# VH-VL binders against GTP-dependent dephospho-CoA kinase: the designs that were tried, part 16

Target 1, 172 residues: GTP-dependent dephospho-CoA kinase, of Pyrobaculum arsenaticum (a4wlj5)
Amino acid sequence: MTCYKLSRRRDLFAFPYPLTVWRDPPRSVEVVRDFVESYDIRHIYTVGDVVTRNFLEYGLAPTSVAVDEKTRRGIKVEGLGLYKRVIRVNNPPGYITEEAWAAVEEAVEGGVLIKVDGEEDMLSLAFIKLAPPRSVVAYGHYLGALVAIPVDWYRDSILRLFNYLEQCQQKA
Below, E stands for the ipSAE of ESMFold2; O stands for the ipSAE of OpenDDE; V2 stands for 0.75 times the mean of E and O plus 0.25 times the DockQ between their complexes.

## First folded at step 11 (VH-VL; framework fv_pritumumab)

Design V1 (from U4 with light chain Y92D D93S; at its last look DockQ between E and O 0.86; V2 from the best seeds 0.00; counts 0 for: pae E 2.2 > 2)
Fold by ESMFold2, look of step 11:
Structure V1 (fold): chain C 172 residues (1-172), chain A 120 residues (1-120), chain B 107 residues (1-107)
Amino acid sequence: as target 1 above (172 residues)
Amino acid sequence: EVQLLESGGDLVQPGGSLRLSCAASGFTFSSYAMSWVRQAPGKGLEWVSAISGSGGRTNYADSVKGRFTISRDNSQNTLYLQMNSLRVEDTAVYICAKDWAYWYGYFDYWGQGTLVTVSS
Amino acid sequence: DIQMTQSPSSLSASVGDRVTITCRASQGISSWLAWFQQKPGKAPKSLIYAASKLQSKVPTQFSGSGSGTDFTLTISSLQPEDFATYYCQQYDSYPYTFGGGTKVEIK
């Protein structure tokens, strides 16, 4: 996949797509866990350091995760060391770079920690594009909710957001 | 460091019952599925049962369904296998295995096992 | 249930040999296959997941390939510590099932 850059944002990318949970953790994670168990979800991908920590801490270990490299030093993130395959990528704000695509291609098979220099939030779209059936992609909404996208139901709808991205020439 | 320590294996007569335990440490126990896998003497590996982190999802091999019950106590970081109506064919080393994730199906850590012998 | 047919059941090899072990599923399992190594009296050790991805700290002489129904574990240059029994395991669907094992012995 090629580099993409956001050209329209917030009106559509900030929409609280299903499932959006407006509860504080651990309750937010528990709602997603109930969905995962009820619908035989196999793969769980988290994008963002807060959502990843909450999932690991509150009983829903992800298959693979993406976090930024510049996390808060005072925060103990238990469980990240169990992801022994670590891939580092550069991904500027508002972009999905070629190296980010390649990292997600590997991560959807499981066991990967992607460390992002830049911003990781656009990688949620890459995960939604590339995840196998029976997957959930979870990320934080900027207003504080947890968004969890079951790809079997919403992949095609969410991928229409690519109409609001443009291809770019920034290399991975 | 992840550690899994099984206990409770014993010699038991056919028709008897036994409960196995697996003490877990080094990871957030409730976040991961767990399985029991067994290996009869001189034979290969056989998956026995799995349980999700919350305990809300369980699965069993047909050979043990209705006789074995998998459970967990997340406050004690302990996995259990209640084995009822034991048969000679259940003789094996029973091994606790940690799923890589909540319900992935690949085991990244294994215990050393506990021997169950079913014999008159 | 998905049957996993593993071959050969045993083989003899020398240090430095290339070893190939195959595993066939009775139905398609995409890439949801793992390989494990087991030495006598020890717990299994994870080698490969997702058919081809190395588990952490596994030496690079090990590699896996295949998808669908046919899978291969390759040891490119057998080392003294690689003499063991190897199992494949499908984790596509319950019940999870293992191949019968391949014992790699010293020639």
Scores: ipSAE 0.536, ipTM 0.805, lowest interface PAE 2.2, mean pLDDT 88
Fold by OpenDDE, look of step 11:
Structure V1 (fold): chain C 172 residues (1-172), chain A 120 residues (1-120), chain B 107 residues (1-107)
Amino acid sequence: as target 1 above (172 residues)
Amino acid sequence: EVQLLESGGDLVQPGGSLRLSCAASGFTFSSYAMSWVRQAPGKGLEWVSAISGSGGRTNYADSVKGRFTISRDNSQNTLYLQMNSLRVEDTAVYICAKDWAYWYGYFDYWGQGTLVTVSS
Amino acid sequence: DIQMTQSPSSLSASVGDRVTITCRASQGISSWLAWFQQKPGKAPKSLIYAASKLQSKVPTQFSGSGSGTDFTLTISSLQPEDFATYYCQQYDSYPYTFGGGTKVEIK
């Protein structure tokens, strides 16, 4: 297990990847659902409160999810109580802490709710790296779009982003 | 609390038809895949069919393919299994099972089942 | 299709005993293996998912291990309520398939 820090090129996470849906729910979720069904996707992982909420609300329950517990955001996600395993982790913005990484390692196996103290955004990279075949990792773009990454197609390309991450200590 | 209640089990003759229902509650029904699993008397469990949350994707065991149809009415929170051309070997308790997710494959909740008997 | 071979088909044990049930897949299924408990006339109960993850509200005497093709369910100390039939199930790919079951009976 390692700790990662994004120290440069933060704009790389702002890149709209090929499967970026510039629609509001429910249509955005429908598009992903159609994709999931068409390409026999087995595992869906969501990173972010909004995307998780939308997927649960509009009929695409994720295998595992990562959400933050920042009270200041004021987003409540319904349906999270149905997940069988809850893991709380500290993960400052721009980091993937060791405990967050470990949580994702468990979460890719399914049925896990990761509650992140801090920011969950970087966990999308961890999910993309660790997800099994036939997986989709979905997260919200800062401009409001939904990004859904089929890992079998884009994992290798996205993993190049790790070249911009530095090793760090668990405590950030 | 998640609840699954099967109904529709009956005694039918070979070649007959029957439709089973599973009433679901306690969760957002349309968000989760559902499956039918059956158990012949004194035997083990056998997966029969699965359907995605929206109903747009279905799968069947070879033993029932072409004879059984899985469907769902998300507005009524109900799962169905239409069984046609029934055979004696189809005799079993039919159980509906809730998936973890939209299409994951792990069943976290099971119903009590409904007995289907196919006999001459 | 993936065949699941479960052993033994039955065993007798006493309260407090360590019980081990094995499940072998005909091909690699990673960790997509679940264990279920079923008592006569009752619905199956989910025990283990992802080969080793304990389902919520399942007692800690239950544990699962294995990956790939060989899997094990262990009951560290058998309790009176644990006498039942246990099934493994792969959910790696369709068709989903179950083991033949293991009946744990009182000695």
Scores: ipSAE 0.173, ipTM 0.748, lowest interface PAE 2.0, mean pLDDT 89
ESMFold2 (binder alone), look of step 11: mean pLDDT 93; pTM 0.929

Design V2 (from U4 with heavy chain A101S; at its last look DockQ between E and O 0.63; V2 from the best seeds 0.00; counts 0 for: pae O 2.7 > 2)
Fold by OpenDDE, look of step 11:
Structure V2 (fold): chain C 172 residues (1-172), chain A 120 residues (1-120), chain B 107 residues (1-107)
Amino acid sequence: as target 1 above (172 residues)
Amino acid sequence: EVQLLESGGDLVQPGGSLRLSCAASGFTFSSYAMSWVRQAPGKGLEWVSAISGSGGRTNYADSVKGRFTISRDNSQNTLYLQMNSLRVEDTAVYICAKDWSYWYGYFDYWGQGTLVTVSS
Amino acid sequence: DIQMTQSPSSLSASVGDRVTITCRASQGISSWLAWFQQKPGKAPKSLIYAASKLQSKVPTQFSGSGSGTDFTLTISSLQPEDFATYYCQQYYDYPYTFGGGTKVEIK
């Protein structure tokens, strides 16, 4: 059973990641597509409504996705019906709850839609940690860029960020 | 509803050539990788070739490498298999298979297949 | 190449029986294993993906388990329409490879 709490959000999301695309769709998705094909990436995981929508819309369907179940942002993600396995989890901002972690463990095996009540951002770390080889984890950067992390290259570096997370209880 | 319809199967002599087609409908064709799988009469399934959604990446079984070429026309929602230098052992039902939601995953939909017979 | 060894090659069973089919990979393939059903003259039908996830509209008597190298397809209660040939397939790496198949026949 694993539960993490973020102490400093900036420390995690300000990390310099190798593939940061400062383009709007469809070009941002095309860049990732080219990367995926060039390096024989087999699995793509998206965390966030916008990035998931963009990938689905422009023909790069993720292996599994994590999105906010709440429509606060007014963003409707089309194409989610593709994912027949739906897992609903509670995940407050700044946390990776035990149920969220378990959902990601299942999601890395593919075909899963994680609907997050709360905030899904931190699940990107869980995906990075748990993803199989030849995987890319993609999410939206707070500055508007698309971040795509090839886990084989950067997993170890990113996992150091877990040292800044606190262990927590399942319910936060 | 997803539909895959193969065509082009025929009787050809060894050394001959044939082009198969698979007409796809019911999904965003260019978003998914596609594969050809074949089944010799009374035998099991054998993966032949795969192509990414954009067509930018292809893979082949060693048994057909250098002889077969997989391609696609996303504007026509059609998958192709160009078969050259055909051999008797290439005799099989050739089935078009749709990859699932991600690149080079499992096949969620299959066509009925088209029979290719290579005989002297 | 990853070799998939499927067993048994054939079995006879009656309606209502529990049927178990196994598939072994020559190396670890995590959960990247699928099961398919094929009836004579028909298109293959996807049953299970990711070793244990049921494909949409597949009856619940079908289930998959396993990870790594050993996998199992289980039909909890065989139905008349379940008499067919079943195949496992790894999609961990190219070339994709299938098991030899298991024909489930009427006893």
Scores: ipSAE 0.191, ipTM 0.761, lowest interface PAE 2.7, mean pLDDT 90
Fold by ESMFold2, look of step 11:
Structure V2 (fold): chain C 172 residues (1-172), chain A 120 residues (1-120), chain B 107 residues (1-107)
Amino acid sequence: as target 1 above (172 residues)
Amino acid sequence: EVQLLESGGDLVQPGGSLRLSCAASGFTFSSYAMSWVRQAPGKGLEWVSAISGSGGRTNYADSVKGRFTISRDNSQNTLYLQMNSLRVEDTAVYICAKDWSYWYGYFDYWGQGTLVTVSS
Amino acid sequence: DIQMTQSPSSLSASVGDRVTITCRASQGISSWLAWFQQKPGKAPKSLIYAASKLQSKVPTQFSGSGSGTDFTLTISSLQPEDFATYYCQQYYDYPYTFGGGTKVEIK
C-alpha cells in the first residue's frame, strides 16, 4: 500500500460512525464486549493509548493494538507486555505511511503491539481496510465517545473516506 | 509473569464428580477467554471447553457437553471446570490455557495441569 | 468438527537434520493454525501462530508455512533441545482441534 495523508473534508473523519458509545468507561467497554459476544467477534483492534488502556483494564483484551511511544514513556498501560511482537513505525500526524501499512498488515493476524513515533490515529483506517472478517476496530472520538467499527457491516462505508486522502511519499 | 496453577485433580469412580480450579495471575484475568485442554496418558491434546472473559459465552467439545460446566470467578482470578458423570475416558491431565485476547482461540500460556483418574 | 490429520506420528532424527511435519485440515481454515512443542511431563510450549508467525523467544530453526488446508512445520537444523512431541492446532472454529502429534526422537 502507498502513503496517504489527510487532505479535505476533515469533518467526515470526525463523524461518530457506528457503533459509537457515549458512556464513560468501564460502561463503554462493557457495551462493546456485549457486542463482541453477541456477534462472535474474534478480532479486536484498538488504536490509541486511552482506548487500549481501557480495553485491557476493563475486560476486553485486544488482539492487536497501536499506541504512541508516549504511553511507554509516561502512562503505564498494564498488559502491553503480553504483545510479544512489537513493531515500531514512524507515522507523521495525518498520515498513513507505507511503514504503517506494513505494520498493520502483520497486526491484523494478532499478537502485535505497534508503537508509533508520531501519531497513530490514522492507523484505524488501515486496520478497517485490512482486518479479516469478524473484526472490530476501536478508537476514541474527540468528543469523548468510544467508536467501535464492526468491519463485516461497515468496512465499505468507512473506506469511502479514502476518497478524501491524498497519496504521498514516505519520508526517507 | 503470567502464571496458571491448576488444582483439584483426584482419583474418582465412574459416575462421580470433581471440580477443577485454575488460579491465574500476571494479567487482567477478566479481559481474556480461558480454556481447558486435556491429555490422556500417552495420548495427544484435546480441547475441552472455553469461556469468555465475562463468562457470558461458553463452548464445549461434544464429548463433554452436558456433563462438564466451565465457569470463572473474576473477583478471585479463578477458572473452574465442574465435571459430572465422569467416565473412564475422561482420565487425563487437565490443563488451563489462556487465550491471547478476549475471544480468539490461540493459547499463549499454559498451566502445569492436574491429573484426573477415573477408575473403579 | 474440523479434523486435523498430522503426519508422521513419529520419526527418528539426528542433530542437524532437517525435519518436516505436516497437518491437513478437513476444511479450509485460512491461516488460523498454531504449532506447539511438548516435552514429557511438561506443559505445551507455543512455537508458531497464524501458520507462520514465530512466537517470542522461539529459535530461528523453526518455521511454519501453509494456508487453507495444508500446513507444515519445519525444523531446519535439529538441535538437542528439539527432541519432543509437536502438535498442530486449528483455532478457526469451535470446537478447536489438535493434530494427533508427531514424536521426534533421537536416533
Scores: ipSAE 0.533, ipTM 0.802, lowest interface PAE 2.1, mean pLDDT 88
ESMFold2 (binder alone), look of step 11: mean pLDDT 92; pTM 0.926

Design V3 (from U4 with heavy chain S31N; at its last look DockQ between E and O 0.06; V2 from the best seeds 0.00; counts 0 for: placed apart)
Fold by ESMFold2, look of step 11:
Structure V3 (fold): chain C 172 residues (1-172), chain A 120 residues (1-120), chain B 107 residues (1-107)
Amino acid sequence: as target 1 above (172 residues)
Amino acid sequence: EVQLLESGGDLVQPGGSLRLSCAASGFTFSNYAMSWVRQAPGKGLEWVSAISGSGGRTNYADSVKGRFTISRDNSQNTLYLQMNSLRVEDTAVYICAKDWAYWYGYFDYWGQGTLVTVSS
Amino acid sequence: DIQMTQSPSSLSASVGDRVTITCRASQGISSWLAWFQQKPGKAPKSLIYAASKLQSKVPTQFSGSGSGTDFTLTISSLQPEDFATYYCQQYYDYPYTFGGGTKVEIK
């Protein structure tokens, strides 16, 4: 488990990587659902409160999820109670802390709700790195699109982004 | 509380038809794949069929392909199994099972089952 | 189809015994294997997923191990409530298949 932080080429982390869906829910979720069914995707991970809410509301239950529950006060996500393993982590903006990394390592096996104190955005990279075959990692693009990364096709491409992260020292 | 309640099991002659139902509650039904699993008297478990949350994908065991049809009505939170051309070897308790996630393949909740008996 | 060979088909054991049940797949299934417990007249109960992860509220005497083709369910100290039939199930590919079951009887 290694702490990482954003350093250079932040534009690459904002790039709308495939599969990017420029549709509002429920249509955005339906596109991912069709992909899941067509390619026998067994692991669905969502990162972010809005993405997680949309998946649970529009018919696509994730295997594990990561949320901070602070995005837009009043967002209520039904169905989180079915994730019986809850892990709480601290993760400052722009970091993947050691405890966040450890939580994702457990979550890729399924059934986990990660509650993040801080920001959860960078956990999508940890999910992409650690997810087993037949996985999709979904998160929101800052311009409002849904991004879904099928790891079988795009893991290696996305992992090159770690070349632009710096290792960090995390204070306990 | 997740609950799965099967119904529709009956005694039927070979060649007959029967429709099973499974009423689901305690979760958002359309979010999860569902399966039927059967258990012949005194025998082990056999997976029969699965359907995706949307109903867009179905899979069947070879022993029932072409005779059984799995379906769901998400507005009524109900899973169905239409069984046609029934055979004596279809005699079993039929059990409704919920996928852990949309399309994972592991069943986290099971119903009690409904008995189907095929005999003359 | 992926065949699951489970052994033994039955066994008798005393409270406190360590019990081991094995399951072998006819091809590699990675860790896509579950274990279920079934008591007479009851629905199956989920014990283990992903070969080794305990389902919530499953007692800690249960453990699973294995990957590829060879899998094991272990009950480290058999309790009176553990008499039951145990099934393995692969969910790697359709059709999903179960092992033949192992009936554990308490002496």
Scores: ipSAE 0.582, ipTM 0.814, lowest interface PAE 2.0, mean pLDDT 88
Fold by OpenDDE, look of step 11:
Structure V3 (fold): chain C 172 residues (1-172), chain A 120 residues (1-120), chain B 107 residues (1-107)
Amino acid sequence: as target 1 above (172 residues)
Amino acid sequence: EVQLLESGGDLVQPGGSLRLSCAASGFTFSNYAMSWVRQAPGKGLEWVSAISGSGGRTNYADSVKGRFTISRDNSQNTLYLQMNSLRVEDTAVYICAKDWAYWYGYFDYWGQGTLVTVSS
Amino acid sequence: DIQMTQSPSSLSASVGDRVTITCRASQGISSWLAWFQQKPGKAPKSLIYAASKLQSKVPTQFSGSGSGTDFTLTISSLQPEDFATYYCQQYYDYPYTFGGGTKVEIK
């Protein structure tokens, strides 16, 4: 069973990677689209309500998505009916729970909507680790930028972040 | 240490059936895609089939579509290849290969293979 | 299907020699190219992935380069244990396809 907890160096997760877009939609989505086409990317995974909404709204439908169900965010994501497989998971902030990990394992195969009770941020690491070649994982940066990580370029670097994670139980 | 051990190779007649197994150890089996690759005597390598970590997705070479079925039992850490309607040209050493990821891609570990001979 | 063409099919070399093997794809495959080593009666051994990344525990005399359609495996200084058959493989698209192999023999 796989469960991770972020205990140190939270700043590493918020690292601005090279493919950071400091533009609002639709331009941010266009930039990612151009990248996807230029490098013949086959799979896009989005983590976060805003990024998922923007991608769907501007015609770049992700292969699978992870969103939270926090009412305080007040973000309505339309078009989620595209995903026929819905998985609900509990994932506290700073964790990748076993059930969240399992959901990502299924999601990388496509057509999955992961509804996260808690925070979905760290699921981006799981997607990066588990995604097939020719994949992009996109999420929102806390400063407002769009981060799009081409997995093949950065997988090894990102996997080093797991050295800062601790194994844990199902729940905190 | 990653280990892959194939078994089930045998001599069969054309039109016959055979089931190969690959016992895996040394890694979390369900987290990685697996493939079968075959090598005819004195020839090069040919990809045969692949299956995702969960087993939810499969892919086949055109030469074996409709005849071979790849499957896995993650509770037993075992990969399978059911071969039906065998042909002489299917004669080869069948090797199981571990993917480096949950999906199909680079093979980081290989087994030694098991010999399948199809002959009249 | 993507065809992979290796050259040469065989070569003779001595210990200490620089060896170069080429693999060409019939279409662009970006960097999704791997190199493997195979010795008679042994399991294939993975050497290079993503065209230029060295597999863990692989000796540093091995290196890979190239992108798009043309790729090269280089053995900077051939060691006695490096006499074997080498294969390239694309995993850009299905079906996965291999080169025809290059046998590196003792001169």
Scores: ipSAE 0.325, ipTM 0.783, lowest interface PAE 1.9, mean pLDDT 90
ESMFold2 (binder alone), look of step 11: mean pLDDT 93; pTM 0.929

Design V4 (from U4 with light chain Y96W; at its last look DockQ between E and O 0.06; V2 from the best seeds 0.00; counts 0 for: pae E 2.1 > 2, placed apart)
Fold by ESMFold2, look of step 11:
Structure V4 (fold): chain C 172 residues (1-172), chain A 120 residues (1-120), chain B 107 residues (1-107)
Amino acid sequence: as target 1 above (172 residues)
Amino acid sequence: EVQLLESGGDLVQPGGSLRLSCAASGFTFSSYAMSWVRQAPGKGLEWVSAISGSGGRTNYADSVKGRFTISRDNSQNTLYLQMNSLRVEDTAVYICAKDWAYWYGYFDYWGQGTLVTVSS
Amino acid sequence: DIQMTQSPSSLSASVGDRVTITCRASQGISSWLAWFQQKPGKAPKSLIYAASKLQSKVPTQFSGSGSGTDFTLTISSLQPEDFATYYCQQYYDYPWTFGGGTKVEIK
């Protein structure tokens, strides 16, 4: 897959898409768990250190996870040792690089910890694009909410955000 | 680090009841689905039942549905199998298995098992 | 139910042999298939998930292939510790089901 970068309409990437839960953990995780059980969700992907920690701690173990290398900045995620296939990628802020796409292609089949050098936020779009049916992709909203995207209902709508990305430039 | 320790296997008569336990450690128990898998002496593996991390979803093989109840106590990190109306064909080693994730279906860790014998 | 037909039911082989075990699903299961190894009196050990992905700490003589309905476990060069019974398991849909097993015996 092609490298993409944020270009225009960055406000749309910050929109709190459904399902957005404006509750503190553990309650935020419990809401997503009820959804997962009610709608027979099979695959759970988390993007971001806080979301991943909360899901692992509060009763909703993800199928695969993506975190950055900034865990020493006060966020420590226990339980990552159970993800024995670790893939490291470079992903600058605002990008979905080719290596990030390849890592997500592997991760949607499960059991993968993606460690991102850079910023992992845009990998949520890659997960939403590549996840199999009956998947939820969860990430944090910058205002503190938990966003959980059930791909069966919202994949196509959210993938319209690719209209506002540009392919990465190549320099001679 | 992950350990699954089954107990409660015994000799029972047909029509009897028995409760199996599986003590779990080395992971956040409530975050993962759990299953029971059984193996009759000299035979292959048979999935018996699964329960989600919260206990909110359960599933059973047809051969045990209505007779067995899977449950869990997340405060004690323990999985249970209540076995009622036992039959001779329920004789097996019962093995506790950890799901890879909350509700996935792949087992990454297994216990040693506990033997249930149903005979007069 | 998705039936898993595993063959052969047993085979005899020598150390160093290449061994191939097949598993066929009664309907398409994409790549949602696992392989397990079990030695007598021991717990099953996870070898492969997603049809082809090796579980951690599994020796590289093991490999898996296939998708849809036809799957293969290959042991490229048998080691003494590889004599065991092997099971496939589908985890595509409930009920989760196992193949009948393949016993790999020393010749």
Scores: ipSAE 0.539, ipTM 0.805, lowest interface PAE 2.1, mean pLDDT 88
Fold by OpenDDE, look of step 11:
Structure V4 (fold): chain C 172 residues (1-172), chain A 120 residues (1-120), chain B 107 residues (1-107)
Amino acid sequence: as target 1 above (172 residues)
Amino acid sequence: EVQLLESGGDLVQPGGSLRLSCAASGFTFSSYAMSWVRQAPGKGLEWVSAISGSGGRTNYADSVKGRFTISRDNSQNTLYLQMNSLRVEDTAVYICAKDWAYWYGYFDYWGQGTLVTVSS
Amino acid sequence: DIQMTQSPSSLSASVGDRVTITCRASQGISSWLAWFQQKPGKAPKSLIYAASKLQSKVPTQFSGSGSGTDFTLTISSLQPEDFATYYCQQYYDYPWTFGGGTKVEIK
């Protein structure tokens, strides 16, 4: 069973990685599209409501997605009906719960919508760790940028962040 | 320790059917994709089929599409290959291989294989 | 399909020799190449993945290099237990394909 808790160096997760796009849609999505085409990317995973919405809206449908169900965000994501497999998980902020991890395990196979009760941010790490070759994991940066991680380039570097995570029980 | 043990190999006539099994142990079976790779006598390796950890995704070589079906029982830690409409050219040692991840394509562990002979 | 061409098909070498095996892909496969060792009657053994990453518990005399279309497996100093057949495999695209193999024999 796999459960992770963020205990230290939260700032590391806010790092603007090299493929950070400081543009609004549609240009941000176009940049990712160009990248996807140029490097023959086969899988796109989005973590976050905004990034998922933007990708779907501008015709770059992710293979699988993770979104939260927090009513306070007030973001409507259309096009989620594309994903026939829906998994609901509880994932408190700063955690990757066992059920969230299991959901990502299934999601990397494609066609999955993970609905997260809590925060989905850390699921990006799970996707990066579990994604197959030729994958991109995209999420929104807190400063408003789009971060698109080509997994093949950055997996090993990003996996070092797991050294700052602690094993935990399924629920916080 | 990861262990993969194939079984079910036999002598069958062309057009016949056979079901192979691979018993897995030493790892969380459902967390890894599995593949069948075959080796004809005195020949090289040929990828046959793959199945994802959950079983929701499968892929086949063109040479076996429509005839072979890969499946798994995660409750039993067992991989299967149902082979129908067998041909002489299907004669080979069939090896099960563990994927390094959920669908990575790199095999970190292999079984010894089970011999399937298709002959009149 | 992506064709993998290994060279040579066979070679003779002595203990202590430096051995080099080449694998060429018919198209670019980035670094998605693996090397395996197979001995008669035994399960294949994984040696290298991602073109240059050594599998756990594999001796350090094994190394892999290359990217794109040309790849090399090197045995820096051949050991008695290294006499075997070696295969490369691409997992860049389906179907996954193997090279024809290289048999390393005792001189």
Scores: ipSAE 0.339, ipTM 0.785, lowest interface PAE 1.8, mean pLDDT 90
ESMFold2 (binder alone), look of step 11: mean pLDDT 93; pTM 0.931

